# VH-VL binders against q8ixk2r445to577, part 131

Target 1, 133 residues: q8ixk2r445to577
Amino acid sequence: FFGMLQNKGLTDYCFDYNPPDENQIVGHQVILYLCHGMGQNQFFEYTSQKEIRYNTHQPEGCIAVEAGMDTLIMHLCEETAPENQKFILQEDGSLFHEQSKKCVQAARKESSDSFVPLLRDCTNSDHQKWFFK

## First folded at step 7 (VH-VL)

Design kk86 (framework fv_axatilimab)
Fold by ESMFold2-Fast, scan of step 7:
Order: structure tokens, then C-alpha cells, then sequence
Structure kk86 (fold): chain C 133 residues (1-133), chain A 120 residues (1-120), chain B 107 residues (1-107)
């Protein structure tokens, strides 16, 4: 499915990707911004390979977490999704990162434009619950 | 326009608790993006970040200082308070409070600093 | 923790010289780097944020550049008031960390 990936706890905030360099979409942090409903920077697709794809630009990007890190960054998609790009969207809304065994949480990080999705130990917090709108 | 000033004791004995107050003007800690941090500098050494507090009352602490630090704010008085427990001579330093605009800037306005000596 | 390594730890220069100070992060910090100037007995002053953006009121002889792990502060024509200690700081990830400082001394 596809659309705006919204947080249950931070009810007005959605996944957002808008790097400063339009010619290179890779390597920058995914952030959370106010949901605007216009698609574009907030349009993501959840694939059968458990990828979160950014389809707004060519080439298409996939959200990844580098080993030892807790931040979500944009990377190039691969034909076979690597483990660091696999996220399981569970029935309760939790977004489980398969390789690290941690959950995506809406949080503040001092490097972000606003709020950011970060990997944290899995809890039952609404800040770890996500849905496509 | 933005000004900050630290206040507190100049001399602390080992094992005592240090309490420092930062009094500021020119901004409100209820305004989106506003934060205040504490930084220290031992004589002749580099700067060390201690803690930040933000408009939404979120707090961040330097984990190397374990649970010795607490930071709080009183938005109506334009004050931020830092407490540090179990003071040791190695904690002798000039302590600064500073304004920060989250997330784009580091510390853009600093207080003058207050020297805290830990000695018996 | 992200380690910030500054080089050199000190340098001697004359008025009019071009001075370059480098800051190396132990991991990528995506331009979340600030540069500060500190004069003896004074609080630090913000010079540059976001790696290359000059703080309001800072002279144009100061500039910042770099990406990833490698960042540079340049003073194009050193003035008498520029003799100070300079610090880099990353604010990409908590804990925020500062470099060890670079003391710019008169020759």
C-alpha cells in the first residue's frame, strides 16, 4: 500500500524526505514534518519485500538503517531488499526493523529539521505506531 | 537582544550538590524551537556539553555524567536550573548556559560563565 | 559517541595570513557542525553553523566548508582580533561533542 506514513502519537506528523540537493536523493536523513496531504516529499510505498520506497524521484530510494546507527536514511533500492532496508509493519501499527530487531519511534533528534523517526527498543507507545493515510 | 546569565556558588565541597541557575531574556522557552543548554570548561581544557532542555520540556543529558545531572525550566521566570550531584575536584570548571535554536544551530548566544571550584 | 578531532592543536600566524583549521568526525555528521571562537577569559562565540553558514555579524573572512566526516574553517586574512582558540562541535547526535580546540597564536 502507499500514501503518507503517519504517526499515531504525533498525530500531525508524517514521514518526509526533502534533501537539499535535488540531483542526489541518497544519503540524507528521513524526517517527520506536518502532514500536508500533497504527496510529493511525504509519499511512500510499502512493498511486498518490506521496503519503504520513496517514489517521488528517479532513481527510486529505499529507507535504510546503517549498522550501528539509529537514524533512517535514504538509500538506493536493490532488486533483492537487503536486511537493513526491511521493515515489518505489524497489525498493531509497530514498524519493526528486521536487521536490528528494534522499532521505529517518532522522536526528537538534535540533527533534525523537526522530529525524526529513530530506532528504539520496542515498546507499546503510540509514538511507535504508524499507519498509511 | 538575547542575553543569558549564570548564577550559583563559586565554591563547592566534594560530595555536595551544585545548583546553577540560568536567567535569560530576549526569548521564551515556550516558543517552538527554543532551547537552553549547559556547557562546562575545566581550566585549560576543551568544552564539554552537559545537558539541553527545550520548549516542549524534553531533556537531553551527557551519558558520561551518568545520573548526576538534572535540568529543569521555569518558563514564567525565564530560568533554567541545572543540578549536579556528588561534586568532585575534577568537576572544577567554568559553567556556561547558552541559547540554541533547534535544530539548525548549535549554541548561538552564551552567558558569561560562572567559575565553580570544587575543593575542601 | 562521535569523536571530533581538530588539527592542528596550535598554530602560529601573522596578520594577513590565510589560516586553515580542520575537524574530523569519527562518523558522518551531515553538515551538523558548528565553529566557535573563544578569546581568553570570554565565553565562546558562534561563527558558523550548518558547516558553512555564517552567523549574523561575523566577518566574511571566516568561511566553513566540508562534508561527511571532514570539515574546515578558513580565515582568509587573519586580523589582530582573530588570535583565539577555535572549536568545532557536532550536533548530529547526542551527546554533542566538541573538538579539542585549535589555538591560533601570533608569530
Amino acid sequence: as target 1 above (133 residues)
Amino acid sequence: EVTLKESGPALVKPTQTLTLTCTFSGFSLSTYGMGVGWIRQPPGKALEWLANIYWDDEKYYNPSLKNRLTISKDTSKNQVVLTMTNMDPVDTATYYCAHRLYPSRGFDYWGQGTMVTVSS
Amino acid sequence: DIQMTQSPSSLSASVGDRVTITCLASQGISYYLAWYQQKPGKAPKLLIYAASTLQSGVPSRFSGSGSGTDYTLTISSLQPEDFATYYCQQHYSTPWTFGGGTKVEIK
Scores: ipSAE 0.013, ipTM 0.563, lowest interface PAE 7.8, mean pLDDT 86

Design kk87 (framework fv_axatilimab)
Fold by ESMFold2-Fast, scan of step 7:
Structure kk87 (fold): chain C 133 residues (1-133), chain A 120 residues (1-120), chain B 107 residues (1-107)
Amino acid sequence: as target 1 above (133 residues)
Amino acid sequence: EVTLKESGPALVKPTQTLTLTCTFSGFSLSTYGMGVGWIRQPPGKALEWLANIYWDDEKYYNPSLKNRLTISKDTSKNQVVLTMTNMDPVDTATYYCAHKIWPGKGFDPWGQGTMVTVSS
Amino acid sequence: DIQMTQSPSSLSASVGDRVTITCLASQGISYYLAWYQQKPGKAPKLLIYAASTLQSGVPSRFSGSGSGTDYTLTISSLQPEDFATYYCQQHYSTPWTFGGGTKVEIK
């Protein structure tokens, strides 16, 4: 699967990664933004290793969640995907983070006019359902 | 069609509290994603955002003015109220309320604006 | 706070001209940028949101572009009703700051 990763509950919102400096690709939080259909910063690839990969800039980035955290941040991809970079996209659209046993949910970002994907206890909420477009 | 209208005093003395009411139609603040913001514009100057309130009662304030500002809503009356304490002549401006859809979209439409002059 | 620097502060143009207005953010704002048009004595109107998406009812001669810190509003063929002051606004981080405005005047 590849394309714009869109939320079922927030029907106009997509995974978005736009680091402020193209020479510093890793270390920033993944956000949700209005789907613009231009690919680029909203274009992601779901791999056979269960990675969500960002290939628009070099080096390639992989979404990860650090132990004890709930935010999705961009890390460098590794030859063998570490556990904190593995997400299972289930048939019902839920995006399950294996290491934490939690699901990715569209949630409000404090003091910002943005949504962000965050790890939350798994529910059957449409805010936890994702699909590639 | 969405419409908003500001109301409040045209003249305020220094140190007094300003209370402005935004009355709207065409949407409800009980509806998911709906919000109302306040923006001001001093004569001949740029726009300055003041505060925003959303359907779930989440509130945002301009940090430079946060200790002076209170925003609240009355969903049943379709009204949003902004209170600003300790008014100063530099607060003289046209005050606007505007419709805000959560998240990511700008303000539209805007009310006509109400001019507030702060003078002794 | 994110500072929005808008240029030019004013410009003179003729009907039919291509007009470009720029907006520079002091840090990356990830396309969280809106453009507004304000005519004298009137409230602003939203033209563009998400940096490049036209608000419904806005003529196609208006377009927005840019990424990161640098954004532009373009009017491809200026019409008489387009003489106004234009403002950019970032809503990436509070406070949601506006640029200083660009006044488009008749030449």
Scores: ipSAE 0.029, ipTM 0.660, lowest interface PAE 6.5, mean pLDDT 87

Design kk88 (framework fv_axatilimab)
Fold by ESMFold2-Fast, scan of step 7:
Structure kk88 (fold): chain C 133 residues (1-133), chain A 120 residues (1-120), chain B 107 residues (1-107)
Amino acid sequence: as target 1 above (133 residues)
Amino acid sequence: EVTLKESGPALVKPTQTLTLTCTFSGFSLSTYGMGVGWIRQPPGKALEWLANIYWDDEKYYNPSLKNRLTISKDTSKNQVVLTMTNMDPVDTATYYCARHQYPGRWFDPWGQGTMVTVSS
Amino acid sequence: DIQMTQSPSSLSASVGDRVTITCLASQGISYYLAWYQQKPGKAPKLLIYAASTLQSGVPSRFSGSGSGTDYTLTISSLQPEDFATYYCQQHYSTPWTFGGGTKVEIK
């Protein structure tokens, strides 16, 4: 699967990666923003190794969550996907982070004009349901 | 149909406080993600954003004017109020309120605007 | 703050002309750009958001393009009702900032 990764509950919002410096793509938080349909910062690929790849820019980035954290950040992709970069897209649309045993939820970034994907206990909320568009 | 309308004084003396009210219909500030912003335009000049308020009472101000601005809402009356202290002739402008949805969307629709002249 | 530089500040054109207006951001804004049309004595009206998405009810002769820091509004065949001032706005990060405007005048 590839395309814009859109939220079912926040119906106009997509995964978005917009680093402040285009020459430094690693280490920044993935956000949610209005789906614009132009690819680039909103174009992601879901791989057979259960990675969510940002491959519009080089080197390729892979979404990861560090142990004990709940934010999704951009890391460099590895030849063999490490556990913190593996997300299972379930039949019901939930995006399960296997290492933490939590689900990706569309959530408000506190005191900010941004929505962000965060790890939360798995629920049946539409804010935890995702699909490629 | 969503509509917004600004109201307030047409004339303000230097050093006084300006109070503007935005009254709207067709949407509610109790709705998740909903907000209202204020933008001004001096005669013949560009648009300048002033402040936003959202459904959860979060408030954001233009850093250049933050010490002078206060924004508040009355959700039950469908009103948003902006106050600006220490008015100066350079603050002469048309003041608009506009619907603004969280996070960081565009402004749509806009009220008709209200002209405020600051003069002795 | 993100500075928006708009060019030209004014242009004169005839009905039927192709008009292009440019907007330059001081940093990358990742397609988070809106365009507004303002007629004399009226409030601005949204034309385009997210760089290229046309607002409902806006004629198809209006289009937006661009990426990174450089964005363009194009009117493919200027109509009499299009004589107005156009403003760009980045909707990437607060404070929200607007370009200086481009006045499209009759030739």
Scores: ipSAE 0.023, ipTM 0.675, lowest interface PAE 6.8, mean pLDDT 87

Design kk89 (framework fv_axatilimab)
Fold by ESMFold2-Fast, scan of step 7:
Structure kk89 (fold): chain C 133 residues (1-133), chain A 121 residues (1-121), chain B 107 residues (1-107)
Amino acid sequence: as target 1 above (133 residues)
Amino acid sequence: EVTLKESGPALVKPTQTLTLTCTFSGFSLSTYGMGVGWIRQPPGKALEWLANIYWDDEKYYNPSLKNRLTISKDTSKNQVVLTMTNMDPVDTATYYCAHRPYYPGRAFDIWGQGTMVTVSS
Amino acid sequence: DIQMTQSPSSLSASVGDRVTITCLASQGISYYLAWYQQKPGKAPKLLIYAASTLQSGVPSRFSGSGSGTDYTLTISSLQPEDFATYYCQQHYSTPWTFGGGTKVEIK
């Protein structure tokens, strides 16, 4: 699968990555932003290693969650995907993070009116359902 | 049509507490996604955001002022109240309230006329 | 806090001129940038939100562009009623911060 990763519940929102410094493309939080339909900073690939890859910039980034955290951050992709970078895209659209046993949910970023994907207990909420467009 | 209007004292003495009320029409803070914020502007200077409150009673404060600020709402009266303690002459400014939808990319889209507060003596 | 540096602080231009105002954020703000117009003695008026989306009722001569840390407000053909101070604001992260303002005077 590849394309813009859109939320079923937060209908106009897509995964988005716009790093503060173009020369330091890792270590920052993945956000949700209005889907623009042109790829670029919203273009992601779901791989056979269960990675969500950011293919717009070089080097390619892979979405990860650090132990004990609930935010999705950009890391460098590795030859063999580490456990913190593995997400199971299930048939119902949920993104299950194997290491934490939690699901990715569209949520409001604290102290901001922006939205971000966060790890939460798995539910049948449309805010936890994602699809490539 | 959304309208907002600020009210409160025009003159405040140093160390006193300022209380400002924003009265609005054209929307309700019981409506999902609605919010109101406060912004101030000292004479001849730039705008400074102070605080926001949303329909679900979520509150946000400027960290540099948060120990002095309290924001609250009375949904039935269509009012938002800002309280600021320990006033100082540097707090002299025009104070605005403004409508702010809780949606990505949205901003302060409708502003009140502003109320001038002078802190002196 | 995110610092917003706005340039120039003031400019004068003739009716019909193209005017550009720049806003630089101290870190990436993912298009969470608004532009306001303030006329003397009046409250600010929202012109643009989400970096490039024109607010309803705002003349099409106003446009916004930019990404990452660098954003621009353009007035394609300056009119007499555009005499005002313009402010950018980031709302990516609290505290939401404003630029220092750009005063536009008609020559």
Scores: ipSAE 0.006, ipTM 0.556, lowest interface PAE 12.5, mean pLDDT 86

Design kk9 (framework fv_axatilimab)
Fold by ESMFold2-Fast, scan of step 7:
Structure kk9 (fold): chain C 133 residues (1-133), chain A 120 residues (1-120), chain B 107 residues (1-107)
Amino acid sequence: as target 1 above (133 residues)
Amino acid sequence: EVTLKESGPALVKPTQTLTLTCTFSGFSLSTYGMGVGWIRQPPGKALEWLANIYWDDEKYYNPSLKNRLTISKDTSKNQVVLTMTNMDPVDTATYYCAHKLYPGRAFDIWGQGTMVTVSS
Amino acid sequence: DIQMTQSPSSLSASVGDRVTITCLASQGISFYLAWYQQKPGKAPKLLIYAASTLQSGVPSRFSGSGSGTDYTLTISSLQPEDFATYYCQQHYSTPWTFGGGTKVEIK
């Protein structure tokens, strides 16, 4: 799968990565933004290693969650995916983060006029359901 | 259908406090994501955003005017109130309130605007 | 604060003309751009959001494009009701800022 990773509950919102400095794409938070269909910052690939890859730059970025945190941040991809970079996209659309045993949910970003994907206890909320478009 | 309407005084004297009320219908500020903002436009000039409030009571202010602005909501009355202190003739403008569907969206539905003149 | 510069500040056009208005942001805004139309004495009307998405009910002759710092509003065939002032706005970060406006006048 590759394309725009869209939220079922926030029907117009997609995974979006927009680092402040295009020469340093690692370490910044993944956000949600209106699905614009123009690729670029909204193009992601779901891999056989259960990674969510950001494919517009080299080296490629992989979404990760650091231990004890709930925010999704961009890390460098590795030849073998570490546990903190593995997300199981389930048949019902949930994105299950294996290491934390939590699900990715669309939520308001603190102190910002934006939504972000955050780890939360798994529920049957449409805000936790995702699909590639 | 979403509608908004601004109300408040047409004339304010320098140093006074301006209070504007936005009364709306067709949505509730208890609805997840919904917000209402205030934008002003001096005669013949560009639009300037002032403040925004969301369903979860999170508030945003234009930093250049933050010390003068207060935004609040009364969800049960479908109203958002903007207060601006220490009015000056340069604050003469048409003041608009506008609906926002979610954080990150543009202002999609606007009130008709209310003209506020600041003079002695 | 992010500065939005619109070009031109005004233009004269005839019905049927293709009109192009540009908006330049002082830093990258990642498609967080909206276009508004304002007629004299009236409130602004949202035309386009997310740089290229038409608001419901807006005629297809309006289109938006761009990326990074450079964005464009195009009216493919100007109609009599399109004579108005157009504003861009960035939503990338607060304070949300508007361009200075482009007045489209009858030639």
Scores: ipSAE 0.214, ipTM 0.771, lowest interface PAE 4.2, mean pLDDT 89

Design kk90 (framework fv_axatilimab)
Fold by ESMFold2-Fast, scan of step 7:
Structure kk90 (fold): chain C 133 residues (1-133), chain A 120 residues (1-120), chain B 107 residues (1-107)
Amino acid sequence: as target 1 above (133 residues)
Amino acid sequence: EVTLKESGPALVKPTQTLTLTCTFSGFSLSTYGMGVGWIRQPPGKALEWLANIYWDDEKYYNPSLKNRLTISKDTSKNQVVLTMTNMDPVDTATYYCAHKDYPGYSFDYWGQGTMVTVSS
Amino acid sequence: DIQMTQSPSSLSASVGDRVTITCLASQGISYYLAWYQQKPGKAPKLLIYAASTLQSGVPSRFSGSGSGTDYTLTISSLQPEDFATYYCQQHYSTPWTFGGGTKVEIK
């Protein structure tokens, strides 16, 4: 799969990565932003290794979650995907992070009108359901 | 802005339990993504990671020391406590606490360290 | 456990020299690598995270590179304040492990 990774509950919001400094793509949080349909900072690829790859820049970025954290960050991809970069996109649309046994949920940033994907206990909420458009 | 400081006994007898407290300012361990770790360094030796605790109370321990280590936090006091049982002279080291956060999730701010000597 | 091997364990250098320190992981660590500087009697200071990203406030003469298992810290023109011990660290997999350190000494 490839394209915009959209949330079922926040119907107009997609995974978005627009690093503050184009020369330093690694380490910043993945956000949710209004889906614009133009690719670019919202274009991701779901790979056979269960990675969510950001293909807009070289070297390619891969979404990861640091141990003990609940935020999704951009990291550099490796030849063999590490466990913290593996997400199972399930039939019901849930995006399951194997290492933590938690699901990716669309959530509001504290004291902000912006939204971010976060790891949360898995529920049947539409805010935890995702699809490639 | 971010500061951390270790406190605890300078001398510990063999078989005793060591308790170290990390007191910090400039962040809250209730903020998502925030973590604090403990690292030690024996005199003239390399750094050795001991334990991490995160905002959601998730804990990680060095497996070689796991049965001896306990890490806890008191978010209201801005403190993280490390307890290490059955101290041995080989545990003589400077003990550091350090802040952990994105980007990169590396130890970006460190306390000054506290020297712990284990002897009879 | 992932073993981190630093080379060399020590080196002697003069002000103005180019210094290169290597860190080898026993398995791929996907850029989950940080470099720290430690001066005698002081706590370590973060220099570089994510293998190549310079921490704010760190001089541009420091740079990191590498991928997979092989990573390098370079100091392009050594200054007097750079004489210190340098450590690499992986946080790809628990337990977090540090290299043995590289002591950069005055020649």
Scores: ipSAE 0.007, ipTM 0.563, lowest interface PAE 11.9, mean pLDDT 86

Design ob1 (framework fv_cosibelimab)
Fold by ESMFold2-Fast, scan of step 7:
Structure ob1 (fold): chain C 133 residues (1-133), chain A 120 residues (1-120), chain B 112 residues (1-112)
Amino acid sequence: as target 1 above (133 residues)
Amino acid sequence: EVQLVQSGAEVKKPGSSVKVSCKASGGTFSRYAISWVRQAPGQGLEWMGVIIPIFGKANYAQKFQGRVTITADESTSTAYMELSSLRSEDTAVYYCARSRYFGRGSFDYWGQGTLVTVSS
Amino acid sequence: NFMLTQPHSVSESPGKTVTISCTRSSGSIASNYVQWYQQRPGSAPTTVIYEDNQRPSGVPDRFSGSIDSSSNSASLTISGLKTEDEADYYCQSYDSSNKHWVFGGGTKLTVL
């Protein structure tokens, strides 16, 4: 699968990656932003190694969750995907992070109108359902 | 240092077509958005459309839909804007501009502009 | 769709402060980032403010941007006005529903 990774509950929002420095493409949090339909900073690839890859800029990034954290951070992709970079895209649209046993949820960023994907206990909420467009 | 260099001025007849080029140097061409913006004499800036070269996908302003075609050649790092069925109202300076992220952020680099005159 | 409305012209003396407004006709001004461009005669535009209030490297701190939700407007403020600031200024924002960039009509700044 590849394309814009859109949320079922926040219907106008897509995974989005905008690092402030084009020479340092990794190390920042993945956000949610209004879907624009043109790929680029909202284009992601789901691989056979269960990675969510960002390859619009070089070097290729892979979404990861650091131990004890709930935020999705862009890391460098590795030849063999580490466990913290593996997400299971389930048939119901859930993105399940096997290492933590949690699901990716569209969530409001601490008392603001901004949205981010965060790890949360798995529920049947539409805010935890994702699809490629 | 990114630089966008456009083709030279043109004088065209009504009903003809014009194709303006925008060659990028420095930085990454394929993964940035390239927009086309025009400015009629003494008038404001008007967005015409955009292409993201690696995607090969273009999107156009409603006013120009059906008359404008934006393309890119990744091998030469060159974007093109072709405007057909020219009328006198199309006399303008045409700019290409780069944006790092589509839908947000600024047009951070601009070409020098190409004057297209549609004569009677 | 929406329009961005700017005053056609503003003027002020050197050393003073000027503010240029950019009003969104429908939807919230805060829904999408606002950029500001400066265009001197015979030149392509250059960015002076991006993402509402950020300055590119090389732009003096005399330039600032702000958002006012109550008037549904963005503003560009230039303090310590210099003759070299004389130019046309354009605001810009993205129309997410139509997937189009929108420019304001432009404001001619005269410094006398």
Scores: ipSAE 0.329, ipTM 0.781, lowest interface PAE 3.1, mean pLDDT 88

